# Ledger of designs, part 37: VH-VL binders against q8ka87r5to149

Target 1, 145 residues: q8ka87r5to149
Amino acid sequence: PNKFTVKAQEALQAASMLASSKQNQQIEPEHLLSVMLGDHDNIACQIARKLETPVDTLLSVVDREIDRIPKVTGASATGQYISSDLGKVFDTALKEAEQLKDEYISSEHLFIAMSEAGVKVSKLLKDAGIDRNAILKVLTSFRGS
Key: E = the ipSAE of ESMFold2; O = the ipSAE of OpenDDE; V2 = 0.75 times the mean of E and O plus 0.25 times the DockQ between their complexes.

## First folded at step 10 (VH-VL; framework fv_diridavumab)

Design t5 (at its last look DockQ between E and O 0.84; V2 from the best seeds 0.82)
Fold by ESMFold2, look of step 10:
Structure t5 (fold): chain C 145 residues (1-145), chain A 120 residues (1-120), chain B 111 residues (1-111)
Amino acid sequence: as target 1 above (145 residues)
Amino acid sequence: EVQLVESGAEVKKPGSSVKVSCKASGGTFDVYAISWVRQAPGQGPEWMGGIIPIFGTANYAQKFQGRVTITADDFAGTVYMELSSLRSEDTAMYYCARDRWGYLYGMDVWGKGTTVTVSS
Amino acid sequence: QSVLTQPPSVSAAPGQKVTISCSGSSSNIGNRYVSWYQQLPGTAPKLLIYGNNKRPSGIPDRFSGSKSGTSATLGITGLQTGDEANYYCGTWDSSLSAGYVFGGGTKLTVL
């Protein structure tokens, strides 16, 4: 698939806005995870709560990592680009959508990818008990109704 | 797969502006950058700038800062590049190119290019 | 002068191997993926290698890429006369005025 769901696009736009507010030109997986966990209605937050993860503690750790990201100021500071690590997340999310035979790359695929892409937030998520298997199990319970 | 088509060739006078369009066929813009690259005869490619349409943010090479404007119209699936204060050194082939994930993996789709000639 | 330095030319006989180097800095090759482009006469550049060492669909495996530190290398084995072209490395430069950069190019001659 080459398309993202509307909700996934909104999360990416929120991550871009967060990066801009932090004076970061690079958009990192930390930005994406922060906006997804910080939104009570986001599927990532719902999954983490179902897994009984201490979401507020995890979010605090992620936000601290964002504060370490280099800042750029001045006339040229308005441009943005995707970090290499966020690119790994996108590649992993695309593979997850293909494996699950989904037509669109969704917020769920992005969340799985953040746990599986081997980036810094992947370790944070796995240490919190959030990995592909755990996420898929929760998603099955949501959709199996 | 997506194809990129630049607008037609142009002949311009020094001091004028040119606006070139880049229309994507066979796909839609999701998370990509569209870059503008020019190449004068006998020279290598030169990146002018790009835009990531989903974020609405443009990046410009320092050499072109203040003379180039890059915009996207998601409704039309089109990216525009406008170069102002033209001079003879701006005579070149101008390409648009797609870079997956926003300048990360290199330009995997290129237009055929369009010629801009600046002469009196 | 180019931010990324390539030899201006290389040559080798058909069937042989050639390598093309690309030297940069920590603000570009050292921290970002490198791409390689082939440009045949009268055509747009074509992506040969992305992500330092990956081939797009349709690029034969006799083209390879690698990266070490702030340098990247394109390898071409089994040279064919149709490989005669200009080759460019490219990457993102993440300095204060961030932007994409190409190397100065290497003309490959197959003798």
Scores: ipSAE 0.713, ipTM 0.880, lowest interface PAE 1.3, mean pLDDT 90
Fold by OpenDDE, look of step 10:
Structure t5 (fold): chain C 145 residues (1-145), chain A 120 residues (1-120), chain B 111 residues (1-111)
Amino acid sequence: as target 1 above (145 residues)
Amino acid sequence: EVQLVESGAEVKKPGSSVKVSCKASGGTFDVYAISWVRQAPGQGPEWMGGIIPIFGTANYAQKFQGRVTITADDFAGTVYMELSSLRSEDTAMYYCARDRWGYLYGMDVWGKGTTVTVSS
Amino acid sequence: QSVLTQPPSVSAAPGQKVTISCSGSSSNIGNRYVSWYQQLPGTAPKLLIYGNNKRPSGIPDRFSGSKSGTSATLGITGLQTGDEANYYCGTWDSSLSAGYVFGGGTKLTVL
């Protein structure tokens, strides 16, 4: 697939806005994870809740990581771009969508990708007990209900 | 197959403005970056700026900052590049090109180019 | 002049191997993936290599890319007359004013 779901697009846009508010020119996986977990309507947040993850604690950790991202100010602060780490997440998400035979890259795929892409947020999620298998187990329960 | 279709050739007077469009055919831009690259006769490609439509933010080369404006219309699946205060040195072929994941993996799809001629 | 530096020209006979270098800095090649473009006369640039060393569909394995530190290299084996073209490296520069940058280009002549 080469398309994102509406929900996934909304998450990415929210991530961009968050990055902008933090004066970050690079959009990082941390921005995306923060907005996804902070949105009760996002499947990632629902999955984390189902896994009994201390979401607020995790968000605090992610927020601290965001604060470490370089900031740009002044006239040089123009457009935003995707970081290499976020690119890895996208590549992994694409692969995940293909593996699951889905036509679109969804928030589910992005969440799985963030846990599996081998970037900083991957470790944060794994430390919180969130990995691909755990996510898929919860997704199965959602679809069965 | 995704194609980028650019607007037609332009002939402009010095001091005027030109606006070139780039429309995606056969797909959407999503998280791709659409860049504008120009090439003067006998010269190499020169990046002018780009936009990631999903973010709605544009980046500009310092050389063109203040003189170029790049915008995206998601509904029309079109990206625009407007260059103002035209001068003879702006005579060139103007390409739009798609880059995967916002400038990460190179420009894999190019338009055919739009010739812009600036002459008195 | 260009942020990325390439040799202005290289030449070799058919069947031989050529390499084209691209040197940059930590804010561009050192930090982001490098791409290579082939431009035949009268045509738009064509993506030849992406992600430092990956070939898009349709690009023969005669073309290869590598990156080390702040430099990148394009390799062309089994040189063919049809390979005569201009070649450009490119990458994203995350310096003060983030933007894409091209090399100055290398003219490849097949003798």
Scores: ipSAE 0.903, ipTM 0.947, lowest interface PAE 0.5, mean pLDDT 94
ESMFold2 (binder alone), look of step 10: mean pLDDT 89; pTM 0.927

Design t6 (at its last look DockQ between E and O 0.80; V2 from the best seeds 0.77)
Fold by ESMFold2, look of step 10:
Structure t6 (fold): chain C 145 residues (1-145), chain A 120 residues (1-120), chain B 111 residues (1-111)
Amino acid sequence: as target 1 above (145 residues)
Amino acid sequence: EVQLVESGAEVKKPGSSVKVSCKASGGTFDVYAISWVRQAPGQGPEWMGGIIPIFGTANYAQKFQGRVTITADDFAGTVYMELSSLRSEDTAMYYCARDRWGYLYGMDVWGKGTTVTVSS
Amino acid sequence: QSVLTQPPSVSAAPGQKVTISCSGSSSNIGNHYVSWYQQLPGTAPKLLIYGNNRRPSGIPDRFSGSKSGTSATLGITGLQTGDEANYYCGTWDSSLSAGYVFGGGTKLTVL
């Protein structure tokens, strides 16, 4: 696939807005994870709660990491670009969508990718009990019936 | 299978503006960046700016800041570049090009280019 | 003139190897992926290498890329007459006015 679902696009747009509000030109996996966990209706938040993850604690750690990201101000501060780590997340999400035979890159593919891409948030998620197998088991239980 | 097509060649007078379009076919804009790159005869390519349509934010090379405006129409799959206050040095081939993940990996799809000629 | 410095020309015989350097700074090559482009006369540039050392589909493995510190290198082995072209490095530059930059170009001649 070469397209994101509407819900995934909304998360990416929210990550871009969060980065802008923090004066970050570089959009990082931390921005994406923060907006996905902070939205009660996002599948990532639903999965984490089903896994009994302390979501508020995890979110506070992610938000602290965002505060460490370099800030850019001045005349050129309006443009944004994708960090190399977020690129690794996107590449991993694309491979996950292909493996699962899905037509679009979805919020759950992005969430799996953040746990598996070997970026900083990957360790945070895995330490919290969130990895590919755990996510897939929860997703299977959602599809039951 | 993304293809990019620029609008047709233009001849302009100094001091005027030109607006060229770049239409994508066979794909849609997502987190892709669409860049505008120009190349005068006998010279190397020069990045003018780009836009990531899903974020709606444009980046401009400092040389062109204030003279170039890049916008996107996500529904039509079209990106526009307008260059104002034209001068003879702006005579060049203008390309649009796609970078898959927001300027990260480089431009893997290029249009065929369109010529803008500025003459008095 | 260009923030990314390339030799203006290189040459070698068919079958030989050539390398093309691209020197930059920490705000560009040092912190961002490098790409290489081939441009045959009268055509748009074509991506040869991305992500420092990856080849797009259809690019033969005679083309290779690497980066070390603030420098990048394009390697071409088994030179063929069809390899005569201009070669440009490119990368993001996150300095004052963040944007994409191309090197000044290297003309490869195959004798």
Scores: ipSAE 0.637, ipTM 0.860, lowest interface PAE 1.7, mean pLDDT 89
Fold by OpenDDE, look of step 10:
Structure t6 (fold): chain C 145 residues (1-145), chain A 120 residues (1-120), chain B 111 residues (1-111)
Amino acid sequence: as target 1 above (145 residues)
Amino acid sequence: EVQLVESGAEVKKPGSSVKVSCKASGGTFDVYAISWVRQAPGQGPEWMGGIIPIFGTANYAQKFQGRVTITADDFAGTVYMELSSLRSEDTAMYYCARDRWGYLYGMDVWGKGTTVTVSS
Amino acid sequence: QSVLTQPPSVSAAPGQKVTISCSGSSSNIGNHYVSWYQQLPGTAPKLLIYGNNRRPSGIPDRFSGSKSGTSATLGITGLQTGDEANYYCGTWDSSLSAGYVFGGGTKLTVL
């Protein structure tokens, strides 16, 4: 697949806005994870809650990581770009979507990718008990309900 | 197969403005970046700026900042580049190009280019 | 003149190997992926290498890329007459005003 679902696009847009509000030019996986977990309508948030993850605690940790991202101010602050780590997440999400034979890259794929891409947020998620298998197990229960 | 279709050649007077369009055919921009790259005769490619449509934010080369404006119309699947205060030195081939994941993996799809000629 | 520095020209006979260097700084090549472009006469640039050392579909394995520190290298083995072209390196630069930058280009002549 080469397209993102509407929900996934909305999450990415929210991540961009968050990054902007933090004066970050680079959009990082931390921005994306923060907006996904902070949105009750996002499947990632629903999955985390189903796994009984302390979402608020996790969000606090993610927020601290966001605060460490370099800030830009003044006339030199123009535009935004995707960080290499977020690019890795996208590559992993694409692979995940292909493996699952899905036509679109969804929030599910992004969430799985964040846990598996070997970036900083991957460790945060794994420390919280969130990995690909746990996510898939919950997704199966959602589809069966 | 995704193609980038640019608007036609332009002939402009010094001091005027030109607006070139780049339309994606056979796909969407999604999280791609659309860059504008120009090339004067006998010169190498020069990056002018780009936009990641999904984010709606544009980046500009310092050389063109204040003189170039890049915008995206998601509904039309089109990106625009407007260059103002044209001068003879702006005579060049203007390409739009797609970059995967917002400038990370290089420009893998290029338009055929739009010739812009600035002459009195 | 260009942010990224390339040799202006290289040449070799068919079947030989050539390398093209691209020198930058920590704010560009040092921290971002390098891409290489081939431009044949009268055509738009073509992506040859991305992500430092990855080949797009359709690019033969005769072409290779590498990066070390603030420098990148394009390698071409089994040189063919059709490889005669201009080659440009490119990468993102996050120093002041974030933007993409190209090298000055290298003219490859097949003898």
Scores: ipSAE 0.893, ipTM 0.945, lowest interface PAE 0.5, mean pLDDT 94
ESMFold2 (binder alone), look of step 10: mean pLDDT 89; pTM 0.928

Design t7 (at its last look DockQ between E and O 0.79; V2 from the best seeds 0.74)
Fold by OpenDDE, look of step 10:
Structure t7 (fold): chain C 145 residues (1-145), chain A 120 residues (1-120), chain B 111 residues (1-111)
Amino acid sequence: as target 1 above (145 residues)
Amino acid sequence: EVQLVESGAEVKKPGSSVKVSCKASGGTFDTYAISWVRQAPGQGPEWMGGIIPIFGTANYAQKFQGRVTITADDFAGTVYMELSSLRSEDTAMYYCARDRWGYLYGMDVWGKGTTVTVSS
Amino acid sequence: QSVLTQPPSVSAAPGQKVTISCSGSSSNIGNHYVSWYQQLPGTAPKLLIYGNNKRPSGIPDRFSGSKSGTSATLGITGLQTGDEANYYCGTWDSSLSAGYVFGGGTKLTVL
């Protein structure tokens, strides 16, 4: 698949806005994770809560990581780009979507990818008990309901 | 096979503006970056700027900042590049090209190019 | 002149190996993926290598890429007459105003 779902697109746009508000040129997985977990309507947030993850605590940790991202000011504050780590997440999400035979990359795929891509947020999620198997288990329960 | 279709050749007077379009055949650009790269005769490619439509933010080379405007129309699947205050030195082939996940993995699809000639 | 520096020209006989260097800085090659482009006369540039060392589909394994520090290298083995072209390295630069940058280009002549 070469396309994202509407929900996934919204999350990515929100991540971009968050990065902008933080004066970050690079959009990182941390930005994406923050907006996804902060959105009660996002499947990632729902999955985390179903797993009884302390979402607010996790968000605090993610926010702290965001604060560590280099900031730019002045005329150079414009010009956002996708970080290499976020690129890894996208590559992993694409593979996940293909494996599940989905036509679009969804927030579910992105959430799984963030836990499995071997980037900083992957460790944060795994430390919180969130991995691919846990996510899939919850998704199965959602679809059965 | 995805193709980038650019608008036709342009002949402009100095001081005028030109707007070139780049349309993707079949689908939206999503997280792709669409870059504008020009090449003057006998010269190498020169990156002018780009846009990641999903983010709605454009990047510009410092050389062209203030003189170039890049916009995207998601509904039309088209990206535009407008260059103002044209001068003879702007005579070149103008390419649009896409890059996967923003600007990470190189420009894998190129348009055929649009010739822009600036002459009095 | 170009942010990325390439040798202006290289040459070799058919069947031989050539390398093209691309030198930059920490704000570009040092921190971002390098791509290589082949441009045949009268055509648009063609992506040859991406992600430092990956080949797009359809690109022969005669073409290889590597990166070390702030420099990148394109390798071409089993040189063919059809390889005669201009080659450009490119990468993202995050130093001032974030943007893409190309090397000055290398003319490859097959003797």
Scores: ipSAE 0.836, ipTM 0.934, lowest interface PAE 0.6, mean pLDDT 94
Fold by ESMFold2, look of step 10:
Structure t7 (fold): chain C 145 residues (1-145), chain A 120 residues (1-120), chain B 111 residues (1-111)
Amino acid sequence: as target 1 above (145 residues)
Amino acid sequence: EVQLVESGAEVKKPGSSVKVSCKASGGTFDTYAISWVRQAPGQGPEWMGGIIPIFGTANYAQKFQGRVTITADDFAGTVYMELSSLRSEDTAMYYCARDRWGYLYGMDVWGKGTTVTVSS
Amino acid sequence: QSVLTQPPSVSAAPGQKVTISCSGSSSNIGNHYVSWYQQLPGTAPKLLIYGNNKRPSGIPDRFSGSKSGTSATLGITGLQTGDEANYYCGTWDSSLSAGYVFGGGTKLTVL
């Protein structure tokens, strides 16, 4: 499990594009959460809606946090790096993939990890009723549909 | 297991350019940063720049901003570094190295290095 | 001179312990994970410590790392003659033009 699924790669690329549009070199869990919840076809958005989370309100809070991330402009504005908090999300997602015996890190592993990694968005998600157990319960119900 | 192999040694004249490739084998590099690090004889390693291929973005050390270009070819599993306007001070061993989760954890896989010699 | 400051050399006898310091700033060590590299003569650097204090597989537990504020320390116990090498700290620096930096290096001699 050193690879991401295609859907997870697409979410990471969208997070990178969002960071670039905000003149952020550091890619944060806030960027990833924003793009995942903002895409109605993303499994994270589907889970949050099934949990009856006020997604638009949560997105507004996340987007305000993105506006606080330092901006870099000028000749040195090219290039991006992964923040330490996003690294914690990746490590947690890898652990989830291993625990569930999956070969790849998926969008749902990333979503679980954002709730469980102990980063800023983790509190936002848990305050909104989104944690590992809630996410797994919804995923089980999708199979039962 | 991931292995990194740089292209072969180069002898160049001052003012020319060199393009070194780094091919990954035994795995994918779509989730890692690939860095270029050089080391002149008797000196420590010097980071030149890197790229996170899934983002398609490169970072450059300020010293090299106008002279180095780093690109990735995801299908070939290859990263390239081109250094222009070569000087004798550019004579060094050039390594590519992998860093997990972008530049977060340090370079855990290194190529064996390739020599670039700049002489007239 | 490097942004990350290391002592140029340290020495100790076989079986003893040493520490190697690495001093930086808030834009590097203070806010980013520190790595340590061992370089034996004629070889590429080898990762010894990542994430401030974690060991890759195959690195014995007599190597340790720690970080406090803007300083990091590599510890080596039970010194062996095979530990004679150059040691470099490394970390991301997010100031000005963000990039990776290495310390100037420390030569360890085992006498």
Scores: ipSAE 0.609, ipTM 0.856, lowest interface PAE 1.7, mean pLDDT 89
ESMFold2 (binder alone), look of step 10: mean pLDDT 89; pTM 0.929

## First folded at step 11 (VH-VL; framework fv_diridavumab)

Design u1 (at its last look DockQ between E and O 0.81; V2 from the best seeds 0.77)
Fold by ESMFold2, look of step 11:
Structure u1 (fold): chain C 145 residues (1-145), chain A 120 residues (1-120), chain B 111 residues (1-111)
Amino acid sequence: as target 1 above (145 residues)
Amino acid sequence: EVQLVESGAEVKKPGSSVKVSCKASGGTFDVYAISWVRQAPGQGPEWMGGIIPIFGTANYAQKFQGRVTITADDFAGTVYMELSSLRSEDTAMYYCARDRWGYLYGMDVWGKGTTVTVSS
Amino acid sequence: QSVLTQPPSVSAAPGQKVTISCSGSSSNIGSRYVSWYQQLPGTAPKLLIYGNSNRPSGIPDRFSGSKSGTSATLGITGLQTGDEANYYCGTWDSSLSAGYVFGGGTKLTVL
């Protein structure tokens, strides 16, 4: 798979807009997690609620981490690029889609990848009870299998 | 499999502009960055800028800020690079290249390149 | 001039091994992944190594990459006459004017 689903693309675009609003040039996994958990209709938010995660508390922690990301203003405030950690998330999501034999990289692959890629948000998610196995069990109940 | 094809060679006068296109054949690059790299005769490659089409914003090398514009259309089916205020020093081979994950992993697919010549 | 410094040339006999260095800074090699490119005469550059040490499919395992601190190294073993080319390191520089940078290049002569 070399394509993201429409929903995954929308989440990535929202993460880019959040980074821009925070004057961050690097798009980080924290931005992606924040927009996915903060959107009631996103599968990540639905999974976290099914797992009984206190989503508002988790979002507050993620927002504090975003506040620590360096700000860039002036002439260089326009361009953006993907951080090394977000690249690890993308690589992990691609591997997850391949293991699950899915044709597209989806929002759920991104969410699994954020828990499994070994980046800062991975620890936040695992401490909140969100890991690959927990996510997959909830997804099985959503897909009716 | 995937190929990148730049538009044909161009001869331009000093002070004018050039707009080069880059089209993917055999695939799409909607999640990748597309970079523009030039190479003057006898010189190494020089990154000019790029775009990640799903984000819609471009990055430019400082040397080219104010002279280069990179845009994407057709859902990143075609990427354009426009270089203005041309000088003889802009005579070079111009490549587009695909760069995985927004400039993270390096340019894994390169076009064949197109020549832009700036002369009277 | 180049933000990334490479030796201008290296040489070795067929069957031998060489290394090519690339020296940068904390804003580029020290914080981002390094790539290596081979450019044969009259052709576009070709990716040899990405992510510091990974080989794309079709690149023989006699090509290797590594990174330590703000320096990266391309290793080539079992040199062949077809390896004679220019080699460039490349990475993203995340300084105030963020952008991609290439090294000045190293001409490998196989003799």
Scores: ipSAE 0.628, ipTM 0.854, lowest interface PAE 1.7, mean pLDDT 88
Fold by OpenDDE, look of step 11:
Structure u1 (fold): chain C 145 residues (1-145), chain A 120 residues (1-120), chain B 111 residues (1-111)
Amino acid sequence: as target 1 above (145 residues)
Amino acid sequence: EVQLVESGAEVKKPGSSVKVSCKASGGTFDVYAISWVRQAPGQGPEWMGGIIPIFGTANYAQKFQGRVTITADDFAGTVYMELSSLRSEDTAMYYCARDRWGYLYGMDVWGKGTTVTVSS
Amino acid sequence: QSVLTQPPSVSAAPGQKVTISCSGSSSNIGSRYVSWYQQLPGTAPKLLIYGNSNRPSGIPDRFSGSKSGTSATLGITGLQTGDEANYYCGTWDSSLSAGYVFGGGTKLTVL
């Protein structure tokens, strides 16, 4: 699949807006993780809470990482682009969607990808006890309810 | 297979503006970047700018800053490039091209190009 | 005055190997993936290599790409007459004015 669900697209748009507000030209996985965990209606946030992850603490850590992202100023800082790390997340998300035989890349796939892509946020999530297996277990419980 | 279909050839006077469209088969761009690349006769490709439609923000080459405007219509599955204050040196083939994950992996799909001729 | 520097031309006989270099800086090749494009006469550029060393579907393994530091290299083995074309490297430049940049191009002549 090369398409994103509407919910996933909304998360990406929110990440873009967050990056813009922080004067970041590169959109990073940290931006995406922040908006997903900060949205109670997002599956990532629901999964994290089901895992009894201290979401607010994790968000604080992610936000501190965002503050370390280089900032751009001036008229030349008009357009945004995807970072290499976020690209890795997307590649991993695509692989996850394929493996799960899904037609679209969803927020679930993105969340799994962030934990497995081997980027900075992956370590943060793993340190918080969030990995692919943990996420899938919770998802199974959601679908069975 | 995704294809990029560009609008037809343009003949313009100096000082005027031209707007070229690029429509994707299938109607959606997702997180791809659509770039505009021109090529004057006998010269190499020159990146003018691009847009990631899902983000709604465009990037421009410094050379064209203030003279080029790139926009996207998601409903129409179309990206537009408008170049103003045309001059003879703007005569070129104008390509739209798709890049996976916002300019990360290179332009894998190209339109056939739109010839823009600027002459008095 | 291309940001990426390529040799203007290279030539070799059929069956031979050629290499095309692409020199940049830390803000472009040093920090982003390099792509290579083949452009046959009268056609649009075609993606030949992406992600430094990956071949899109349909590109034969005679074509290879590599990157080291701030330089990239395109390799073509078993040169064929049909390989005669212009070749361009390209990548994203994350300098103050971020944007995509192409090399000046290399004309490959098959002798």
Scores: ipSAE 0.900, ipTM 0.946, lowest interface PAE 0.5, mean pLDDT 94
ESMFold2 (binder alone), look of step 11: mean pLDDT 89; pTM 0.926

